# Designs tried in a protein design chat: VHH binders against Methionine aminopeptidase (map). Part 13

Target 1, 301 residues: Methionine aminopeptidase (map), of Saccharolobus solfataricus (p95963)
Amino acid sequence: MTEDELNKLLLAGKIAAKARDEVSLDVKASAKVLDICEEVESIIIENKAFPSFPCNISINSEAAHYSPTINDEKRIPEGAVVKLDLGAHIDGFISDTAITISLDSRYQRLLDASKTALEAAITNFKAGLSIGEIGRVIEKVIRAQGYKPIRNLGGHLIRRYELHAGVFIPNVYERGLGVIQSDSVYAIEPFATDGGGEVVEGKSITIYSLKNPNIKGLSSRENELIDFIYTRFNYLPFSERWLKEFSTNVDELRNNIKNLVKKGALRGYPILIEIKKGVVSQFEHTVIVKGDSIIVSTKSL
Short names: E, the ipSAE of ESMFold2; O, the ipSAE of OpenDDE; V2, 0.75 times the mean of E and O plus 0.25 times the DockQ between their complexes.

## First folded at step 1 (VHH)

Design f08 (framework vhh_8h5u_2; at its last look DockQ between E and O 0.35; V2 from the best seeds 0.00; counts 0 for: pae O 11.4 > 2, unsure alone 60.0 < 65)
Fold by OpenDDE, look of step 2:
Structure f08 (fold): chain B 301 residues (1-301), chain A 125 residues (1-125)
Amino acid sequence: as target 1 above (301 residues)
Amino acid sequence: EVQVVESGGGLVQPGGSLRLSCAASGFTFSDSSYAMGWYRQAPGNQHERVAIITSGGSTNYPDSVKGRFTISRDNAKNTGYLQMNSLKSEDTAVYYCAAERYGSSWLDEYEYDYWGQGTQVTVSS
């Protein structure tokens, strides 16, 4: 990792943290989720970065992957537990962070479960450590709080222009997941719930990414859209909201996206729902491993 | 070598039943916290997940098959199953078994670690 690369990572983390900390204050009952996410993404852009992925705002039993669509009228309900998940990147150097806001004081302990688990995970995070041991730490903390860790949703390795680089950071102990590597970047994101402790795919998809830009048999317009996506987002996830410049016809745009997913050019990410409809909390930081040092790039300023 | 292999497909009349099997080798469902899912793809259609069973034993089905299909797993045999009852013509498809370790907040069928070659199920009079 060069100094320049590190600086970009740190700056990206700082920007994401800024957006997170500023906009999290706007999470209130009856607030439009679209307004919140647009503000997050606006702050990131104004600070000369780009969103790593569309702002996620998942509510209650929604664990992850909800991002507002074009003209989304969804609002935050009373007493909601809201997960705000966002990231910024500079030149492909990615940050990823999340917090949970509860509008119901009864869920504060649930928030504390995942938050303290994250802190414990970071404290124990070091090069050469078995990744499964991080899961053990997280699990112990969450369970001690009287909640369940989500077993099939967790952190991950991050690489340049690769949000998910194939290494899983579990919330429970697992064997054979490898070891933490120096000169690597990880997202640590404990999930806690009062439900079953697992997520399933919902029906709705609001986030996409380029899967295969070289699919044959596409129309000229479809190829144009692929080029548009690739040029702007590379392989990072995107929202239909970010494609307005390509087409102002929302129905046409959605149809094209749907077709490209069907044809295997794009990947869709379903909303993830807690299997027993339990309420979910999440906290997340990006951690840079540099030798014997750990740097949390998305810490609050 | 790590792989999953589907079997049990075939021709069946409407209202009939089939039981598909998914044999895993080179890894263990129970020891690796894998979820096992069944997907199907009809000609011209997208892949559709018809069942999933998590490492914890929880199951989920889409409305299209709920009440008719049942997914299960035998840890001793390291094999997954899909019991399909009350089959309909619209159930005709290639059925795939997939094993997945959920490795991120971004889960989809493309993140499965292991995907079989599929088995043809045809429901016809």
Scores: ipSAE 0.000, ipTM 0.235, lowest interface PAE 11.4, mean pLDDT 91
Fold by ESMFold2, look of step 2:
Structure f08 (fold): chain B 301 residues (1-301), chain A 125 residues (1-125)
Amino acid sequence: as target 1 above (301 residues)
Amino acid sequence: EVQVVESGGGLVQPGGSLRLSCAASGFTFSDSSYAMGWYRQAPGNQHERVAIITSGGSTNYPDSVKGRFTISRDNAKNTGYLQMNSLKSEDTAVYYCAAERYGSSWLDEYEYDYWGQGTQVTVSS
């Protein structure tokens, strides 16, 4: 990577960490999920970056992939275990980070399990290490605390404008995933649960991305929306909340999104729910592998 | 290398049944984070997921096939199956088996799903 690219990655990480640390203080019972996520996204934009994906708030057995909709009225429940997942980018140079906040002290050990697993994974993270060995480290820490890692979620390689660039960093040992590469950017995100240790798709879809911009048979308006999406977000995930400039008619907008998903132009990302409805914790950092060194771009300042 | 290979496609009359198989190599379904999915694609259309079974055995189906299609796996043979009953002409498509992860699939171009080459299913009298 160039020095300019590294500087953009570091700045994107700093901005994401700022948003995470400031907004986590507002995660309280009865707070609107929409207000929390808009605050995250506003901080990112005010600091001259753009969200790399819609801010996620995932509660209790919801592990990932919920972002508020337009006029969303969802509020944080009493005693909730809340995953705040967010990221920033500058010219497609991405940061991705998450924390868990528990409003119920009984879950502190569950939070400690995923947090300690993240720390252990980062300590062991180096170019040339088998990726599956990171999964072994995470799994060992979480199981030693009496919990299960979520085996079908994990970290990932990040590339410019590519939030998930295909390489999977598991939360359990797995062979055949190759080795950690120098000059690369990864998200490391242990998930721990008191449930069954797997996720399944739920019904709610609030996050989308561009899948195929060249689908035949689209209306003129549908093609305009595709161009709007590509121009502003490239292939990065987006929320309907970011499409208000295209249309202020929410029903029309939602119908267009629904049709584009049905026709294969867009992909929807259903919420991911723990298979036995156990409570889920997550902690995540973005790490940059440079030579023999690791830089945690999303560390607190 | 990680690989999945479909078999069992063919010509069948409306109302008939067919069982598709998905043989895995380079991993075992029960020892990995992969779910097995079955997808179909008619000419000129996009892929449609018609069944998924997670590494823990949970299954899901769209309404278009619910009650008619059943996904399963046989760990001893490292093989997944799609049992397709009460077949209709609109079920005609190339069927693909895929090994996929839920949490890794934000973008199409860099997804690490492993797909077979497909097997043709034709429902015609």
Scores: ipSAE 0.027, ipTM 0.530, lowest interface PAE 7.4, mean pLDDT 89
Fold by ESMFold2-Fast, scan of step 1:
Structure f08 (fold): chain B 301 residues (1-301), chain A 125 residues (1-125)
Amino acid sequence: as target 1 above (301 residues)
Amino acid sequence: EVQVVESGGGLVQPGGSLRLSCAASGFTFSDSSYAMGWYRQAPGNQHERVAIITSGGSTNYPDSVKGRFTISRDNAKNTGYLQMNSLKSEDTAVYYCAAERYGSSWLDEYEYDYWGQGTQVTVSS
């Protein structure tokens, strides 16, 4: 890792933390999810970074993968448990962070479970440690609070322009995942639930990424959209909201996206819902391992 | 290396049954976060998921096969199965098993999610 690369990672982390901490104060009953995520993304852009993925707002039993759509009217319910998950990048050097806000004090212990699991994971995080041992730490902390970790979600290795770079950081013990490497960047993201401890795919898809730019038989317009996506987002996830410069016709845009997913050019990310409809909490930080030092790039100021 | 290998495909008449097997190596279903999914691909189409079983044993099916297909797992043999009953001509496809993990949804499937080579199922008279 060069000093320039480290500086970009640190700045991306600081910008994401700023957006997270400022906008979390606006998560209230009746607030539009679109307004919240546009505020997050605007803060990131105003600070000369780009979102590394669309702002996610996942409510109650939704664990991940809801980003508001164009003209989205969805509002935060009364008593909601809300996961705000966001990230920034500078030249592809990525930060990724999440916080849970509860509008119902009865869920504070559920929030504390994933929050303290994240803190414990970071405390134990070091080069040379088996990755599965981080999962053991997370599981122990969450179960001690009387909740289940979500076993099929977890953190991930981050590389330049690669949000999830092929290494999984589990929320339960798992063998064979390798060891934490020096000069590497990881997201650590415990999920806790009062449900079954697993997620399943829902029907809604609001987040996409480029999967295969070389599909045969695409129309000229479909190829233009693929080129637009690659140029602006690379292989990073994107929202239909970010395609307004390509087309202002929402119906045409949505039809093109659906066709490209069907043809395998784009990947769609279905919302992830707790299997028993349990309430889900999540906290997440990006951690930079440099030599023997651990730097939490997304920590609050 | 993580690997899954399918077997059990063949030719059957409409209304018949087949049992497909998926042998896993490089990971264990009891010790991993991997779900095992069964997918099929007819010529000219993308893969369609027809069943999933999670590491905890929870199962899901699309409406097209619900009530006819049953996914299961034998942890002692580290093998998954797809029992296919009341087969229709529309079920003709290459069937694949895959080891998949949520949280890897941002990754290229070829790099992280592990697919087998497939087994042909043909339903015809």
Scores: ipSAE 0.066, ipTM 0.510, lowest interface PAE 5.9, mean pLDDT 88
ESMFold2 (binder alone), look of step 2: mean pLDDT 75; pTM 0.760

Design f09 (framework vhh_gocatamig_d2)
Fold by ESMFold2-Fast, scan of step 1:
Structure f09 (fold): chain B 301 residues (1-301), chain A 123 residues (1-123)
Amino acid sequence: as target 1 above (301 residues)
Amino acid sequence: EVQLVESGGGLVQPGGSLTLSCAASGFTFSDYALAWYRQAPGKKRELVAGISSGGSTVYMDSVKGRFTISRDNAKNSVYLQMNSLRAEDTAVYYCAADQWSYGTMFPSEYDYWGQGTLVTVSS
């Protein structure tokens, strides 16, 4: 990685951390999820970056993949356990970070489980280490606190304009995942639960990404939307909220998105829910491995 | 008040040994990663060695096999054992602490710094 690339990664990390830490103070009962995520995204843009994916705000047994929709009226329930997951990019150089906020003190141990697992994972993170060993560390820490790690969620390799670049960082021991590489960027994201330790897909989809821009048989309007998406977001995930400049007709946008998903031009990301409806906690940082250096780009401050 | 206080610097002959110590106060030492940097006259600060909160270590190539970093959480201290010293090791040595990162080449990543201790290796 060049010095310029590293500087962009570091700046994207600082901007995401700033947005996370400032907006987390606004996570309280009755707050609109739309207001929270629009504040996250506005802080990122104000600091001359772009969101690397739509702000996710997942409540209780929801683990991931809920981003507010256009005119979303959803509010944070009293006593909620809330995952705030966000990221920034500068010219495709990505940061990704998450924290859990609990409005119910009974879940503090559940939060501590995933938080201390993240700390342990980073402490053990180094080039040449088997990726499965990070999963072993995470699992041991979470289980020692009396909770289960979510086994089918985990961290990931990040590349320029690729949020998930094909390498999985597990939350449990797993063989065959390769070794941590130098000159690489990873998200490390432990999930802990008082449920079954696995997520299933729900029916709701609020996050999309471009999958195949060259599908035949699309209407002119569908092709215009694909071009708009590629120009603005590349292959990064996006929200319908970010398409208002393309059309102010919400029904038109939603019908076009639905059709493009069915035709394979767009990928939809279903909401992920704990299999036994257990409460989920998550903490996440982006880690840059450069030679022997381990740099946590999304640390507080 | 957060403090990192280095000690153990001095004048040594080539081939000699020194142990640097860094005593920390004002933060939860066991949660922090620590590093030793050095700065020779006319040069920028460079990483010498780092140690994570869990004890993983990293070293610059020119000191591997000669220097050893270690920590004692009960004493809130980090150490740099320097063996087989060379004239090129002459520098001011700084202790640095960060909650998360270790072994980074970027001094700006560290939250806290000591005042430094001078090591002179005569030729």
Scores: ipSAE 0.006, ipTM 0.428, lowest interface PAE 10.6, mean pLDDT 91

Design f10 (framework vhh_ozoralizumab_d1)
Fold by ESMFold2-Fast, scan of step 1:
Structure f10 (fold): chain B 301 residues (1-301), chain A 124 residues (1-124)
Amino acid sequence: as target 1 above (301 residues)
Amino acid sequence: EVQLVESGGGLVQPGGSLRLSCAASGFTFSDYAMYWVRQAPGKGLEWVSEISGSGGSTKYPDSVKGRFTISRDNAKNTLYLQMNSLRPEDTAVYYCAKGPYSDWLYEPSAFDYRGQGTLVTVSS
C-alpha cells in the first residue's frame, strides 16, 4: 500500500471511531434508531468522509443488518442490548467498527466476552499466522466466560470499495482460510451470545448493494437508478435513505429496489437473528497489517 | 463434521449441458453461502459460482455468466450447478465448497473442500 492509501485508511478509521464514540452516548431507551444513525452518518460526512455502509442498529437477538428506513419510527426498548455498527471511507479506503451498549446491567459479562475476544484477537494478529488460529483465540475467550461465539459470523478482508473482499475471519476455528497477509486490511468482529451460537435470516431487508450493473431488460428508469447507485456508492452497501436525491417517491424507490433485487442487479441483506433468540454482543475494529506493524485504525482517541 | 459429496460430472460435447449436485451434511446448510469452484488441468482453482444461504443472491464471473446457474434446495441440503453451452475451456474438476454465513457474496481467497470433486470433460 502507498503512504497516501495508508493515510486515507487511518483517517477513515479515526472518523468512524469519532462517530461511534460520540453517538454511542445517545443510545438510550426511547431514542429513535433513525435519529441515531442519521447522526452517525452526519458526523462522517461533516468530517469529509462517506459512510462505507449504512449505520446498523441491531437490538437484543438481532446480530446484524438492521439499518433504519425512510421515516423509520423504531425506538430503542427499555433494557436493550444494542449493537451500533458503522464505517467510513475516503475514496473507497474503508473503516468498519462496532460497539455494544447495554441498557441492562445483567448483560455486562456478555459484552465483556466479545470485547475481550476482540482484544485477544488483535494481540495475536500478525502476517503469516493462520486465519483459523484467530478463530480459535476468539472461541476460547468467549467460551471461557460462559458464552457461545456465533460460529457463522465473523470478520473479513477489506479492499478498496470492497467491504467484504473474499477472506473470512472466523469466530471459531475453520480450515482452509489461508494466512494473514501483510499490506492488508481486516475487520475483526467477535460475536458472543447466551443463545445457540448461530444466526438465521429474518424477513426484514433494509440494506442493499450493487451486484450486477449489466442486467439486460431493465427500464430506462431502472438503468438510471443503477447508474446513480454505482456513481454514489460503487459496490458498497447502501440504504434507501441515501436515494432521496434520486427520487422523493418512497413507493417508487421501494418497488424499484425490490424489482432490481429480484432481477439480480442488487443484493439485499436480510437481518440476522440468533437461532435461539439469545442476546448478542459484538465489538469490532479495523486492523491494518503493514509488515511487522499492526495498526488498529478504529481505536478510540 | 462437514461433508460435501459432488456428483453429475462426465463427458459432453461442446454446446452440451450438465447438472452438478452437491449433497451437504454436518452443518446447518441454509445458514451458509455455498460455492462452486473448479480446477482445470495444470491450472489453479477458479471460483465459478456463489449463492447466499437464503438462495436470494447469486454471483458469477464473466467467464460463465449467462451459461451457468447455481441453485440450492435447503430442504434437501443440496447445491446445484446447471451448466449450459459448455466449452472446451470448461473442462475441470468441479468442487462444492462451504462458505461462511453471509448474504455478503465475495470472491473467496480460500475454500474448505470436503468433497473429492466431480470431473467435467468437454470434448468433441
Scores: ipSAE 0.000, ipTM 0.208, lowest interface PAE 12.6, mean pLDDT 87

## First folded at step 2 (VHH; from b13 with D101Y; framework vhh_7d4b_2)

Design g01 (at its last look DockQ between E and O 0.82; V2 from the best seeds 0.00; counts 0 for: pae E 3.4 > 2)
Fold by ESMFold2, look of step 2:
Structure g01 (fold): chain B 301 residues (1-301), chain A 121 residues (1-121)
Amino acid sequence: as target 1 above (301 residues)
Amino acid sequence: QVQLVESGGGVVQPGRSLRLSCAASGFTFSYYDMGWYRQAPGKQRELVASISSSGGSTNYADSVKGRFTISRDNSKNTMYLQMNSLKPEDTAVYYCAAGRYYEWGLSYDYWGQGTQVTVSS
């Protein structure tokens, strides 16, 4: 990577960490999910970056992939275990980070399990290490605390404008995943649960991305929406909340999105739910591997 | 070496049944969600059915709901597709696939070579 690319990655990480740390203080019972996520996204924009994906708030057994919709009225329940997941980018150079906040002290050990696993994974993270060894470290820490890692969800290689660039960073030991590469960017995100250790798709879809901009047979309006999406977000995920400038008619907008998903132009990201409805904790950092050095771009300021 | 090997394809008459198997080796089968995909000539590959890593959750394409049943046996590293009431429209190469959720989507990392299913009178 160039020095300029590294500087953009570092700045995107600092901005994401700032948003995460400031907004986590507002995660309280009865707070609107919409207000929390808009605050995150506003901090990122005010600091001259763009959200790399819609801010996620995932509650209790929801592991990932909920972002508020237009005029969303969802509120944080009493006693909730809340995953706040967010990221920033500068010219497609991405940061991705998450924290869990529990409003119920009984879940502190569950939070500690994924947090400590993240710390251990980062301590061991180096170029040339087998990727499966990171999964071994995470799995060992989580199981030692009496919980299960989520085995079918994990971290990922990040590239410019690609949140998921084809390499899986596991939360359980696995051979055959290759080695950690220098000059690469990874998200490391342990998930721990008191449930079955597996996620499944729920029905709710609130996050989308461009999949194929060249689908034939689309209306003029549908093609305009694709162009609007590509111009603003490239292939990064987006929320309907970011499309208000395209259309103020919410029902029309939602119908257009639905049709474009059906026709294969867009991809939807269903919420991911723990299979036994166990409570899920997550902590996540973005790590830059440069030469023999490791930089945690999303570390607290 | 990771392998997914489909078997059980063939030529059958409409209304008959067929059972596909997918034998897996070279990876930890129980960590992966599994799916059956199919691709007819000149068409895009489509998901037919999927099953969670434990076998506790399944999904089906609308076109096969009520006719097809996906299952898995983690002790044998094998996934199955029971295909009842077959129609000519089910004619395709059927692929098994293994995948997991990256934070930003289900990604099928491993694919079989496919097995041909032809439904013809």
Scores: ipSAE 0.390, ipTM 0.751, lowest interface PAE 3.4, mean pLDDT 93
Fold by ESMFold2-Fast, scan of step 4:
Structure g01 (fold): chain B 301 residues (1-301), chain A 121 residues (1-121)
Amino acid sequence: as target 1 above (301 residues)
Amino acid sequence: QVQLVESGGGVVQPGRSLRLSCAASGFTFSYYDMGWYRQAPGKQRELVASISSSGGSTNYADSVKGRFTISRDNSKNTMYLQMNSLKPEDTAVYYCAAGRYYEWGLSYDYWGQGTQVTVSS
């Protein structure tokens, strides 16, 4: 990692933390999810970065992967437990962070479980440590609070323009996952639940990424959309909301996206829901491992 | 260390059945979502069926729904695909895959070597 690359990672982390901390104050009953996520994305862009993925707002038993759609009218329910998950990048150098906000005081212990698990994971994070040992720390903290960690969802290695670079950071002990590497960037993201401790895919898809730009037999319009996506987002996740410059016709956009997913040009990311419909909490930071230093790039300023 | 080994492929006539097995070793099988993919010559690899880590949720491609059944036995570290009413269009190499949800969706990081299924007269 060069000093220039490190500086971009640190700045992306600072910008994401700023957007997270400022916009979390606007998460309240009856607030529009669209307004919340547009505010997050606006702060990131105003600070000369780009969203590394669309702002996610996941409510109650939803664990991940709801981003508002064009003209989305969904509102935060009374007493909701809300996961706000966002990230920024500068020239592909990525930050990724999340917090949970509870509008119901009965869930404070559930929030504390994943929050303190994240803190414990970071405290134990160092080059050369078995990745499974981080999962052990997270699991122990969450279970001590009387909740289950989500075992099939976890953190990940991050590379330039690659949110998900093939290394899994578990929320339970697991052997054979390798060791934490120096000169590397990781997202650590404990999930706690009062449910079964497992997510499943729902039917709603609101987030997409480019999978294969070289599919044969596409129409001219489909190829134009692929080119638009690649030039603006690379292989990073995007929202239909970010395609309005390409077309103002929502039905055209949605039909093109659906067809490109079917043909294998785009990947869709289904919403993730706790298997027993348990309430889910999540906290997440991006951690840079640089020699003997552990730097939390998304830490509050 | 990590291995997924498929078995049960072969040559059958249309309308017949095959049962594929995937034996897993070297990882905690019960923590992983599992899937069957297939790839025919000149075509992209496609997801046929998937099953959650507990076995409590399954998903099927439209082309196989009602004909194929996915199941798993976590005590035996094995996943199965029961394939009924086979059609020539089902001819492909079938791959066993084990996956996790990272933040950005289900990633299948462990793959078997594949087993050939040929449906022909």
Scores: ipSAE 0.423, ipTM 0.723, lowest interface PAE 2.9, mean pLDDT 92
Fold by OpenDDE, look of step 2:
Structure g01 (fold): chain B 301 residues (1-301), chain A 121 residues (1-121)
Amino acid sequence: as target 1 above (301 residues)
Amino acid sequence: QVQLVESGGGVVQPGRSLRLSCAASGFTFSYYDMGWYRQAPGKQRELVASISSSGGSTNYADSVKGRFTISRDNSKNTMYLQMNSLKPEDTAVYYCAAGRYYEWGLSYDYWGQGTQVTVSS
């Protein structure tokens, strides 16, 4: 990791933290989720970065991966537990962070479970440590609070222009997951729930990414859309909201996206739902491992 | 160390049934979602069915819905696929897979070697 690369990572983290900390204050009952996410993304752009992915705003039993669609009228309900998940990147150097806001004080302990678990995970995070041990730490904290960790959803390795780079950071102990590597970047994101402790795919998809730009047999317009996506987002996740310059016809755009997913050019990411419809909390930081040092790039100033 | 071993494949006539098994070892089976994929000659690999880690949720491809049933026994580290009313178009190599949600979707970390299913008159 060069000094320049590190600086970009740190700046990206700082920008994401700024957006998170400012916009989280706007999470209120009856607020439009679209307004919140557009503000997040606007702050990131205004600070000379790009969103790592579409702003996620998942509510109650939605654990992850809801991002507003074009003209989304969804609003935050009374008493909601809201997960705001966002990230910024500079030149592909990515940050990823999340915070949970509860509009019901009865869920404070649930929030504390995942928040404290994240802190404990970071405290124990070091090069050479078994990744499974991080899971043990997180699991212990969450269970001690009387909640369940989500077993099949967790953190991940981050690489340049690669948000999920194939390494899983669990919320429960598991052996054989390898060790934390130096000169690597990780997202640590404990999930806690009062439900069953696992997520399933919902029916709705609001986030996409380029899967295969070289699919044959596509129409000229489809190829044009692929080029549009690749040029702007590379292989990072995107929202239909970000494609307005390609087409102002929403129905046409959605149909094209749907067809490209069907043909294998794009990947769609379903919303993840807690299996027993339990309420979910999440906190997340990006951690840079540099030798024997750990840097939390998304830490609040 | 990690292994997924499929069994139960073979050659059957249309309308017959097969039951595939996938024996898992080397990882915490109950923490993983499991799935069956298949790949026919000249075609892309496709999802057949998936099952959540606890078995509380299942998903099926439209082409097999109502005919195939996926299940698991976490005490035996085994996943199953009951295949009824088999059709020639079900002919493929069937793969067992284990995965989790860390790539914004179900990402399979482990794959079996596959078992051949042939449906022909």
Scores: ipSAE 0.404, ipTM 0.747, lowest interface PAE 1.6, mean pLDDT 94
ESMFold2 (binder alone), look of step 2: mean pLDDT 88; pTM 0.888

